VHH binders against Radical S-adenosyl methionine domain-containing protein 1, mitochondrial (RSAD1). Designs and how they scored, part 2

Target 1, 237 residues: Radical S-adenosyl methionine domain-containing protein 1, mitochondrial (RSAD1), of Bos taurus (Bovine) (a5d7b1r34to270)
Amino acid sequence: APGSQRAALYVHWPYCEKRCSYCNFNKYIPRGVDEAALRRCLVIEAQTLLRLSGVRRVESVFFGGGTPSLASPHTVAAVLEAVAQAAHLPADSEVTLEANPTSASGSRLAAFGAAGVNRLSIGLQSLDDTELQLLGRTHSARDALQTLAEAQRLFPGRVSVDLMLGLPAQQVGPWLRQLQGLLRCCDDHVSLYQLSLERGTTLFTQVQQGALPAPDPELAAEMYQEGRAVLREAGFR

## First folded at step 4 (VHH)

Design C13 (from M01 with V57I; framework vhh_7n9e_1)
Fold by ESMFold2-Fast, scan of step 4:
Structure C13 (fold): chain B 237 residues (1-237), chain A 121 residues (1-121)
Amino acid sequence: as target 1 above (237 residues)
Amino acid sequence: DVQLVESGGGLVQAGGSLRLSCAASGFTFSDYYMYWGRQAPGKGREWVSGISSSGSIILYADSVKGRFTISRDNAKNTLYLQMNNLKPEDTALYYCAKVTYDSSGYPFDYWGQGTQVTVSS
């Protein structure tokens, strides 16, 4: 049977600068990366999958996974060119790149824009430096807010920010103050998501060994409900 | 010979979620592009999502974009499909497929017997 004529493309970048304490999707990272070879493989895989699928139009492209902002903008451009050669990629299609503040300088963000990226998802996760260290993040809250400001300048109306809730020892009041602080600094979209404590992660091991308290699902539910109310009152989606 | 065994289907209410699994054997799983396809009653086969051998390139049919997530575990020879926000029109027999070129040029080389997904209104 022929494939769908329209599709969304997801490009999974398998590498992180440092493995996040709550992530396990990047377990297949090698010691070193030959990016030119990886770029050639991604181009071939994208063209082959599009051909095998019978796709004629790609409605959207998302670069996610580990830390796509660590990728060369040239690799991003090569993949998008491969897609445009194998199928139609309309100018109004969303091309989103997930960016980690530690690898997203203004010049790199601008280069991604030149490569064809027209939307950014910034993995902030927290405005509390202690919480960022718990999550294994390599950025400070100050660094992340500077990256967010530059991203909003370069991609006006096209930047979203991720904020986590339900962390070990996290309390509702302080978390809501973080959210309110963040809303003063962003103008597009905020995504709230709950920490999932998964086997095979550093965070799971620390909780199991008693080094950290287990996340409280009732506090997480309360954070989500009150956070959604704050977002609605501020006009965010 | 090639064997694909799907599981995880069932009856679910609209808006619900299901996770499908496909256990592969009889070939080097990590070398092949894999698909999830479906066939609604009285309709032809259509692919839903495809994933490259490395897992780095993924395609979603427009009808399932943002709701379904395909993934693979090459160490376990297993393909997955996480289905969220299910709709009645997602009702179909879901099957995984090993992909290669044949003389017909169709994307599916081999497909399993499938697992039934029924979404009620």
Scores: ipSAE 0.570, ipTM 0.830, lowest interface PAE 1.5, mean pLDDT 82

Design C14 (from M01 with S56T I58T; framework vhh_7n9e_1)
Fold by ESMFold2-Fast, scan of step 4:
Structure C14 (fold): chain B 237 residues (1-237), chain A 121 residues (1-121)
Amino acid sequence: as target 1 above (237 residues)
Amino acid sequence: DVQLVESGGGLVQAGGSLRLSCAASGFTFSDYYMYWGRQAPGKGREWVSGISSSGTVTLYADSVKGRFTISRDNAKNTLYLQMNNLKPEDTALYYCAKVTYDSSGYPFDYWGQGTQVTVSS
């Protein structure tokens, strides 16, 4: 029944610290954000959606989108309080925040923990600095691994890492080597996702103009299947 | 009068993907929370996903979490459901809904005609 349905709530943080080369053309970097107004908007929308949906129990909450680790911990806390008031949010519910290594200092991560976050998803994307530059990332692989280590210290057994596949010119062998190297540094989960090459991005334009090879969808599918097999064999989700 | 027209269903193999669309008319689409539901053969209707009027908050049934993504384009009065890693258990008639609650506390829905999704093993 609707009133007894168990559900997962996703909150989209619409702002990025920097425009990424793979981000949609319509995304913008805010010059300033009225976070108090955004916080009130998110609270109202979360409560209203839950009440209209008849959801009485929320099993998980995910803060994603642009760069949620740039959000105030107070905004995260306010949303979680709103969810708990509109429905039942059990103490053992998963509350995950996507974090960009550039904006995920130890003190900031600890503040999110105090706000109610109990899991982190670190947007590593690649262990190859050339690939990170292609993606428009401002961090090095080394910096990202340092952030990962600090996250694991603060959230032991509750840190997932995002790794991207299907990049232009990317090959299965080297990518699997990246994945295997990453597994030596992870204590919980690795999430694999394929690059979505969207119109209006720098990467889309470079592929369209022939400056970069187009991603091979069969090769990307092979990477995903082989990557999932490696994860299963290593005991990862 | 409210009208909701779904499209994008079809036959797909397990592990495949489909994107469903719902064209809305007869109301101010951008003011309303919208939902996707489904009904499998011989079973009752169940809610799959919901989205706030601005699109910043979304809700998913545990059975589809991580595989389905709901989104909306308020300029086009269109609701979407991106379905990835489809399973035979996802076979159902999918429909979009504009939802309100009556005084009894359970949903009173306006549902579209639906679009059939069949997932082969």
Scores: ipSAE 0.459, ipTM 0.800, lowest interface PAE 2.3, mean pLDDT 81

Design C15 (from M01 with Y33F; framework vhh_7n9e_1)
Fold by ESMFold2-Fast, scan of step 4:
Structure C15 (fold): chain B 237 residues (1-237), chain A 121 residues (1-121)
Amino acid sequence: as target 1 above (237 residues)
Amino acid sequence: DVQLVESGGGLVQAGGSLRLSCAASGFTFSDYFMYWGRQAPGKGREWVSGISSSGSVILYADSVKGRFTISRDNAKNTLYLQMNNLKPEDTALYYCAKVTYDSSGYPFDYWGQGTQVTVSS
């Protein structure tokens, strides 16, 4: 018998609807994707990895990577079923899916819930349409807030929102106003992510060519510190 | 000639970070599931994290989840372990491992020489 080893499972969805200008990890968009083949591959890899590791209990599952909300809910269900067959997946296990507002309609979110997802991480990134365009996002702030409202209704107390800081030309005051505005619309959790300019990204190239100003690390640090203080005062983490 | 060469270990203070690398050669790296394991002083070998050949499926031991991140670069034949918020109990010799099956279908693993990680309190 393998024993009582407990583990967390991470499943990477490698596709995005559109490549984000700051993403170096996922540079490809769906082009003739054979999802049935990918689903079969994920199921086999999950079962094999669990068997070889001797894991008896999976306490959490995270679907991340590119844009997991682009995946069929059937693929998510198949992976979770494979995990439950290879190991014990308790009913109270955290099953989180990262969602992009453009691919997260209310009906689709409900289908993910039916498939076994019980927590969502919404990649909002900004409430400023110009910043969203800079990041290569296909959604507007309005679309993102509507998706957030639907997510919170379907997954009450189980939705987190991602917000970026340290963008080129971004200022502390306006960004803090974005955060405070978001807190009036979000009743769960907010995560702050600092932009990292990495070689091979569209944003890196634009900064190098002088089309965008370089982010100021001191302003980014100030945003992070003040943003964390705002979240702490509001009871968020 | 299969080789796994770990690097990136060292002495770090509690709360610090280290990034381990494992350079693989002598086999088609992209075809194999890979693991990081560790052996603490006076303990047996313990599994830490595993990653599928494609990089799409990852497992973490409960003791390290949220603090460690496993990744692979199949183009560079390299496996990584990013270790954050290190604790004294993470002190160990860290090994990367290649997992495969012999001709009879039985699991077989090959472990590298290891890289020492020491976390001071």
Scores: ipSAE 0.484, ipTM 0.798, lowest interface PAE 2.1, mean pLDDT 81

Design C16 (from A01 with Y33W; framework vhh_brivekimig_d4)
Fold by ESMFold2-Fast, scan of step 4:
Structure C16 (fold): chain B 237 residues (1-237), chain A 121 residues (1-121)
Amino acid sequence: as target 1 above (237 residues)
Amino acid sequence: EVQLVESGGGVVQPGGSLRLSCAASGFTFSDYWMSWVRQAPGKGPEWVSAISSSGSVILYADSVKGRFTISRDNSKNTLYLQMNSLRPEDTALYYCAKVTYDSSGYPFDYSSQGTLVTVSS
């Protein structure tokens, strides 16, 4: 039938690209200044897209992008309510929020759960403090693991972790030891991401200045293949 | 005059990837929700993905979620569709369209030609 396809909804965060025609936001949204206006804008955009697209069932919702864990839990709740009003959002649908350990305290995680989030994806990236500093992370591996443990307590069986590979000077053996260490304290999903060195970033500049060696694509490929094997052997997806 | 020009289609083997582009002119691109719609030979149009004017809210048809990624560059008036893990059933003419209400309840063909994607061995 026309106009009744099933869909997955993605909400990109933080939202700083262009003005929303309904909200008259500027090109950059200052953090913490006008979340109520952003919330109203996202609600209107979600409802409008669902109605105009003819979508009647939303099978999953994903809050991703920059740092969704910086968003107010009230904004998350409002978007989910808007979806449920415009389409059918099944009780067993996955509602995932990407969280950065720096902005994901236990109280915030619990509030997201109350808002309707039932799965978390934690951007851990590395268990090596030197690598975390390289990536510009302000948390330590110890802090990130503490956040992971709290997330697992609040969302048992519903926490996934993101781990990076292919970092400058990174080697297969030490990285596989990181992965194996992580699997001893993680749920049933780990995502492996290869570093992409983007122009204009601090990391790109440090490599360009010769302060860091360039990533090795061959080693990254080897890490990915061996990491996939380790994950499968341990029963991870 | 509103113009939407699709490109990036081609012939690819199963499991391959393609990136489609849609160049928009004749209207304020940044004010509109945009979508990708496909039509296989002898079949009706199937909505694939939609993106809000800001890029903050995105919808994917269940058949393509996890494989396709929609994005937009409002400074270049361009809409993109990154297609990964392509399957024979993805073979279709792909159109970009403004998301608007019409009697069918789907974004309709607002482009004249589209871009052909063929997934075959």
Scores: ipSAE 0.072, ipTM 0.591, lowest interface PAE 5.3, mean pLDDT 77

Design G01 (from A01 with S35Y A50G; framework vhh_brivekimig_d4)
Fold by ESMFold2-Fast, scan of step 4:
Structure G01 (fold): chain B 237 residues (1-237), chain A 121 residues (1-121)
Amino acid sequence: as target 1 above (237 residues)
Amino acid sequence: EVQLVESGGGVVQPGGSLRLSCAASGFTFSDYYMYWVRQAPGKGPEWVSGISSSGSVILYADSVKGRFTISRDNSKNTLYLQMNSLRPEDTALYYCAKVTYDSSGYPFDYSSQGTLVTVSS
């Protein structure tokens, strides 16, 4: 129906600290980025899109894409203020920010909270340092767990953790041990993501060249089913 | 001459996925905010997602949030809609639509044939 009153807003942050091996689009480490200009563009685009859509209420806001935790908290605050001016943003709206452990210190997380963020999605991806290197991640498992602990202190009950499954050469037993270890450190939410090999990525090229075995879809399905069982036993839904 | 050509529709079972494409020509695609709009049999049009000219700001209707992902490639003048976890109620003709800075309220400019998505068991 024209003039739909309720919507979810997604803000795509275009920058990553490092290009991940599973990213499909070319992203580069920013140098001398003019964040003030980017902030102005995001504010204008948010206000314009809301106005053109006839949206009167925004139920949720999600900052994702590249690595939103690299953004200035001022940019996040400016976007949220623009949303509140163009439409109604209820006090109980979920405002989620994706955070990479390498760019999410306690002081920085607190600043995002002050800017209006009330939920965090921490991209751990793996607790195995070899798997993190395969994914092109710059953080260690230890660093990721420290960031998770800080996030939980600042956003109690409002932190989601992302864990990947179905990586090349990954085995069910070791992966389930990763998941069980994570659950000892996280009482909130855990999201399981299956690796998708996209043409044009570093991982896709390595599999095509025989440097890495192709992911086994049957094994990935087994990981997902057993992972869900572990989550259910621990009281996660 | 403005032209929008949708493709990628088909028949899928509940829980399935489809990726829709919209090829744009006759205007500077990168200057326009774009939408995906659907019309189910016997119902009026419903917008499902909108995206800013840069691709950085996106809106989703509550009925599709978490299941659909809108994106654009300004270098190819193409708009996309990745649809996951499809439900029977997602059955509709899907249209892409352009919107301008000069638009007010909820205007859509879509006159293409659309692409049919049927979700059935």
Scores: ipSAE 0.562, ipTM 0.837, lowest interface PAE 1.7, mean pLDDT 81

Design G03 (from A03 with S35Y A50G; framework vhh_brivekimig_d4)
Fold by ESMFold2-Fast, scan of step 4:
Structure G03 (fold): chain B 237 residues (1-237), chain A 121 residues (1-121)
Amino acid sequence: as target 1 above (237 residues)
Amino acid sequence: EVQLVESGGGVVQPGGSLRLSCAASGFTFSDYYMYWVRQAPGKGPEWVSGISSSGSVILYADSVKGRFTISRDNSKNTLYLQMNSLRPEDTALYYCAKLTYDSSGYPFDYSSQGTLVTVSS
């Protein structure tokens, strides 16, 4: 039954700092967002879903979606409090927040920790500045690595890094060198994600119109296989 | 007439993927919290994943987190379940269900035929 089942809660933050070229989220932070209203909506939806489902134990919470690190730490705290009131949220449960390097200052990361966050997932995506521009990212590789170092200081052993593969014109050798470079700076989990071309995105349109070559799925598969081997040899999961 | 019609089931090998769809009609889909429920051979129903009316809050059973992704398209009155890294233990009839504000917990309301997922090697 639901009341005896363990559950994981995912909370979607609908706003991005900038719409990424591969992202199908069509929202950025407008000036003067009423975050108090958004906070109330998320609290109500979390409590309602938990009550209607009969879930009595939440083992993990993940704040993802657009750019959750743009959210107020007060909003994160309010959602976690709502979960704890509607169900049992163990003290050792994983509470993860997705962070974008451009919006994840050390003071903000520390405030998220105070709010109840105990893990970070940093959306690095690439160590190549040209690839970051292609993806519509506003951070440089250097800035992202600095944010990673600060996050690791504040959340030792609890910072995961996201790296993307299968980009247009991307090749295995250079991508593996990026991964190996990243591993010299990481001390926890690394997640590999394949680019998905979604209709309605800028990147989809550029590929459709011939402005960019289509991603090669066999090359992406090769990157994934060899990337996993590199991770295993380095002792990462 | 309220109707929920599941589709997308089939036979796959372990490690494979399937995408289930649930077409809703006869009610205002965007007002309801939705759930996927499964019933394996010889077992009772168990919930798999739930999603709020806006899509902003999602629940996953521990057995499927990281492998399954629930989503909804309120403009098409359709609920989805993307299932990756399928295991023999995922073999079941899958039903979509709406959560009602008259419910104070389990059980779920479902009254459709479901769609069969078989994972075999």
Scores: ipSAE 0.455, ipTM 0.799, lowest interface PAE 2.3, mean pLDDT 81

Design G04 (from A06 with S35Y A50G; framework vhh_brivekimig_d4)
Fold by ESMFold2-Fast, scan of step 4:
Structure G04 (fold): chain B 237 residues (1-237), chain A 121 residues (1-121)
Amino acid sequence: as target 1 above (237 residues)
Amino acid sequence: EVQLVESGGGVVQPGGSLRLSCAASGFTFSDYYMYWVRQAPGKGPEWVSGISSSGSVILYADSVKGRFTISRDNSKNTLYLQMNSLRPEDTALYYCAKVTYEGSTYPFDYSSQGTLVTVSS
C-alpha cells in the first residue's frame, strides 16, 4: 500500500540567468517574476504531491533545474517547511541546492544554509575560460573557484563540483590537467558529465553550420575512463 | 474523452536505458499532477515517480531515485520517463496516470493500457 514508501523530492527551479548553449531543458528566461506567488505555488504543489502519493518519509530534497541559487532563501525555507509538515523529513536527510557561481555569493550561500540546505552542487563545468564561453556560461574560472572556496567554508565536506567533458575541440591531456588542478581545490565529490550534442540546442546548430567541430566520442570515452582513474587515485567518489 | 497512450517500452539488458512517453488528450494536461505507476508480474501497483502540474515539484520512489527522471512538456501534452541503469526488478507494465486535487489519492485509479518494460539478459 502507498504511504510507507520512502521518497526523494526534486524541486525544479524554472528560471535561469542565461540559457546554456548545450542545455535543451533550460528554456526559462526570467520576465517579471512574482516570487511570492511562485513560493505559494511551490508550497501548494509540494504538499499536494506528497498527499496524493501517500508518502510518509522524504529521504532527500534536491533543488535543481534552471538556477536554484537565483531563488530567495525564503522560498527554499517555505518548501522545506511544507515538506516537513506533510511528511517526515529526517534530520540526516540530504538537502542539496544546485548553485551557479554568478548567483552564489557567500551571504546567499549562508542564507540557504540557514533555510535548511546542507549540501551544494556547484556548476563549474570547466576551468578553461574559452570552454566556459563556448558553453554559454556567464562566470570565469576564477570566479567559480572563489565561489567553490566560500562554499567549502560554509558547507565543509558537503560540496560537489560538476565538470564537463567531451566538448568540441577538447583534448584528453589538457582536460586531465584541468581535472587534476580542480582536485587540488576540492575535498569532496566531483561529478563528470559528458556533453551530449542534442538537436535543437545552440551548440548543435553551431556544429551543424561548421562554426565548431563535432565532439569526438572516442576522445570523450578516453577522458571519462582516465578521469575516473584520476579520481580513484585521489580518493574521490 | 480522456486518453493516455503510453509508448517506449521494450526488452533491454541490465544496465540499459529506455525512454517512456505518455501522450495525453481530452483534458487540460497542464492542470493535472501526473504519475508513472508500474505493476510487476504477480504484484500490486507501485508508483515510481510523480510530477506537479507546473513540472516544478517531483517525487521519486527510493527504488528509482538517481536512475529515473520524470519530465513533462505541457505545450505537447506529453509526460516522459527516462530510465537509466535498468535492473531486472524494474520489469513491469508501466502506466501513465493523472490525479486531480479532488480526486483519488491512489494514482493507479487513472491508469491506461500501459507499456511493457522487460529487463533480462
Scores: ipSAE 0.560, ipTM 0.832, lowest interface PAE 1.7, mean pLDDT 82

Design G05 (from A07 with S35Y A50G; framework vhh_brivekimig_d4)
Fold by ESMFold2-Fast, scan of step 4:
Structure G05 (fold): chain B 237 residues (1-237), chain A 121 residues (1-121)
Amino acid sequence: as target 1 above (237 residues)
Amino acid sequence: EVQLVESGGGVVQPGGSLRLSCAASGFTFSDYYMYWVRQAPGKGPEWVSGISSSGSVILYADSVKGRFTISRDNSKNTLYLQMNSLRPEDTALYYCAKVEYDSSGYEFDYSSQGTLVTVSS
């Protein structure tokens, strides 16, 4: 039976503050959002999916997608309450929220904690301001590190950081120095992920027009292998 | 006529990746909660992931959490399963399924042939 297994719940927040140059996910950026309607929709979908699956216990909840830190803490709380009503959600369940530094003030992060969030995944992506601009990010490296420090104060030992590799013109040596610098500031986990160049994105168009060099798959593979080695040597996994 | 056509299976080594697709027709795909269900040799079916009609709420069995990613494209009537870090115990026939619900409960509707995933050890 489907209810015989323990389950993890993922909740997708569909909105971003600004369209990312590498992301084809949100081709239309809504400016006005009826969050009350979206909250009702998420609650209904969570309860229905749990009921139809026969899930008795939810071991973890992950709020991801666009920019979940733009969501109201009330929406997060409502979803978690819906889960607790439809299934058993243990007090020690892992509840993670993806946060963008631009929308993750200390007061906002604390409010997510009060709503039931107990882990954060912070989308830093790069510590190089030129790379952040290329990715269409609205925060600086300095802003991202301030957000990381505040997140670590509020969620000690429970903050992970995302770092991208394989960007156009990116080189192994400088990227490894970024990673090593970041590890001196992290207390939990670092996730490495490779840029995917997709049709319909501004980065794809710039590479196609010759304005940017194409990402090198061999250099990206080297970055990943070397980055994993650096993480292991520093005690991260 | 309701049809679900799975594809993308194959033989991979442990640690490998595969992307499964399910092409749906004969019903309003965007109205249905969809599942990926697998059946290992000699065993009954078990669900591995489910996704709401909008795509905003997703469930993963603990055995695949962090390794598998379910997604859907309602404009193309297609369900996907990205499988990473494959293990020998992931060897199974994989089916996409829509859930029929009535007052007596629910049942998976998976009358397709499925797609075979074999992880060699």
Scores: ipSAE 0.530, ipTM 0.829, lowest interface PAE 2.0, mean pLDDT 82

Design G06 (from A10 with S35Y A50G; framework vhh_brivekimig_d4)
Fold by ESMFold2-Fast, scan of step 4:
Structure G06 (fold): chain B 237 residues (1-237), chain A 121 residues (1-121)
Amino acid sequence: as target 1 above (237 residues)
Amino acid sequence: EVQLVESGGGVVQPGGSLRLSCAASGFTFSDYYMYWVRQAPGKGPEWVSGISSSGSVILYADSVKGRFTISRDNSKNTLYLQMNSLRPEDTALYYCARVDYGSGSYPFDYSSQGTLVTVSS
């Protein structure tokens, strides 16, 4: 059938407020970034990629990469408008934005909603302040929970939370207690992902220099198995 | 002089993973939108993922969304495709493709021999 070419669009925000210790791709810190120029580039690239691909329908849009919640809501709106002009973007399409607790105030989250975002992925990573410091995060557990509460109010049933496992010195019991505590505050979805220790990251260098113990893959596997069981029992997807 | 050389294919079980690489030479790689295109036995070519010149805008065919990740390293003139949760229907020759400026309906102007991916059933 004509117009049956369907695709998902991913928009990579290339800047972070602070480079995460486990991140290898985002080298930029947004100091004096020309957002108008970046917005123009993203619009042109989105329209060109869709045109060259022959895509007639975009089923979903994901704003990820660095810290998309640092982007102007106007930039998000401009990209979504460009997509709608180049292809069909149904009103019920999933439009997800990754948000960092440090950069996501209630008014900013509401502005993203007005721009066309209808789902949020909150990068909490941990509820332990020591673990957040290890990961190079600029927010506290308190900040993260406040952002989560605001997100759930503005996007009820449409907020996902990311939690990491397999960090250096991390133990199963304390991590499971952290997960259980998070589930009392979560609405709908929790994503678990294992730390990958990649060459070229700050965390990799600290482990290599002996400043941090190497992550234990057996403990990480146990965390994942038990974490998935806890999520199933609580009815989370 | 323009060359695209794919590697990384092989035989895997359903649920397995493979990482494909495409080494580009003979042109300014960072100026071009790049694609991964596949052709299954007895079928026509199907693009599965595309990436803008900067790497900031990426497109996935619905059939691979959430399972495949395209990326590029402009400093190394290399395009990548990380394939996870592979299915028998992913069995195909995979091609790296460069797109000509100003086209719209047929998205590749250069491709090579490809690399074979076989997912056992």
Scores: ipSAE 0.625, ipTM 0.858, lowest interface PAE 1.2, mean pLDDT 80

Design G07 (from A01 with S35Y; framework vhh_brivekimig_d4)
Fold by ESMFold2-Fast, scan of step 4:
Structure G07 (fold): chain B 237 residues (1-237), chain A 121 residues (1-121)
Amino acid sequence: as target 1 above (237 residues)
Amino acid sequence: EVQLVESGGGVVQPGGSLRLSCAASGFTFSDYYMYWVRQAPGKGPEWVSAISSSGSVILYADSVKGRFTISRDNSKNTLYLQMNSLRPEDTALYYCAKVTYDSSGYPFDYSSQGTLVTVSS
């Protein structure tokens, strides 16, 4: 048979509210972006891709990329409706939205739930305000934890959080304490991401100019190894 | 003439990673939906991932979901496939393919020899 009859769909939201200092894909929301036009493009591309691929069943949908929580819930709903019309999207399929704490108010999260989202991935990145500033994040650790608590209230058992490791000058002990603190506030999955220092980013330029020390790959590997052990001991995936 | 040239294949151990590239020429790459298709020895072709012309909509076959990442650079006319957590079952010739407007029911066009990926057990 031509193509696959089952697939996972990924929808890339190309815009962020602000350019992140560590991000090698830097696309912020331009002034006057026409979301109605973008919504129509996403709908057409989703339907066309499903039709041409011969996909008959979509097992999961993930809205990721820049900052999908900046997207209108109407755009998310339109894409999911288009998918359901082009293929079978079971009611129990995982529909995950990647959310930035600065754009994830409780009312907005609830609206995403009404649109068909049933799982959230929250980009916390760090619980240290100085590290958040280094990463170019616009939220504080307190704000992020409050967003996490509200997300868990709205999507109980279905919220994952992202934590970054291997930042310039970061130490294993303090980072492990951040992770342990985070685990007391999480009810599902924690993803650990190592910082990649990419040419063309603000962070790369600061390291190149001597304003920040270069990340230590051996310390990052140690953090990942010990972080996995902490997750295992706490029963996390 | 439409040309697609795959590269980046090789021999890796289970759990390893490879990054495949596909250099496209002879057409307006940014206008086309692109696919990665593989064919294991003695089997028919199986598509593994597909990406829209803008890069905003992506499909993954269940067998590669969470392990493979498709991407494209329209400024370089290049399609990529990052393959992580490779398994012996991933052993195949990998082809990039441009979507063909084919009313006969199979929309893929293979215009290259592919690149061989072998995952040793």
Scores: ipSAE 0.444, ipTM 0.792, lowest interface PAE 2.7, mean pLDDT 81

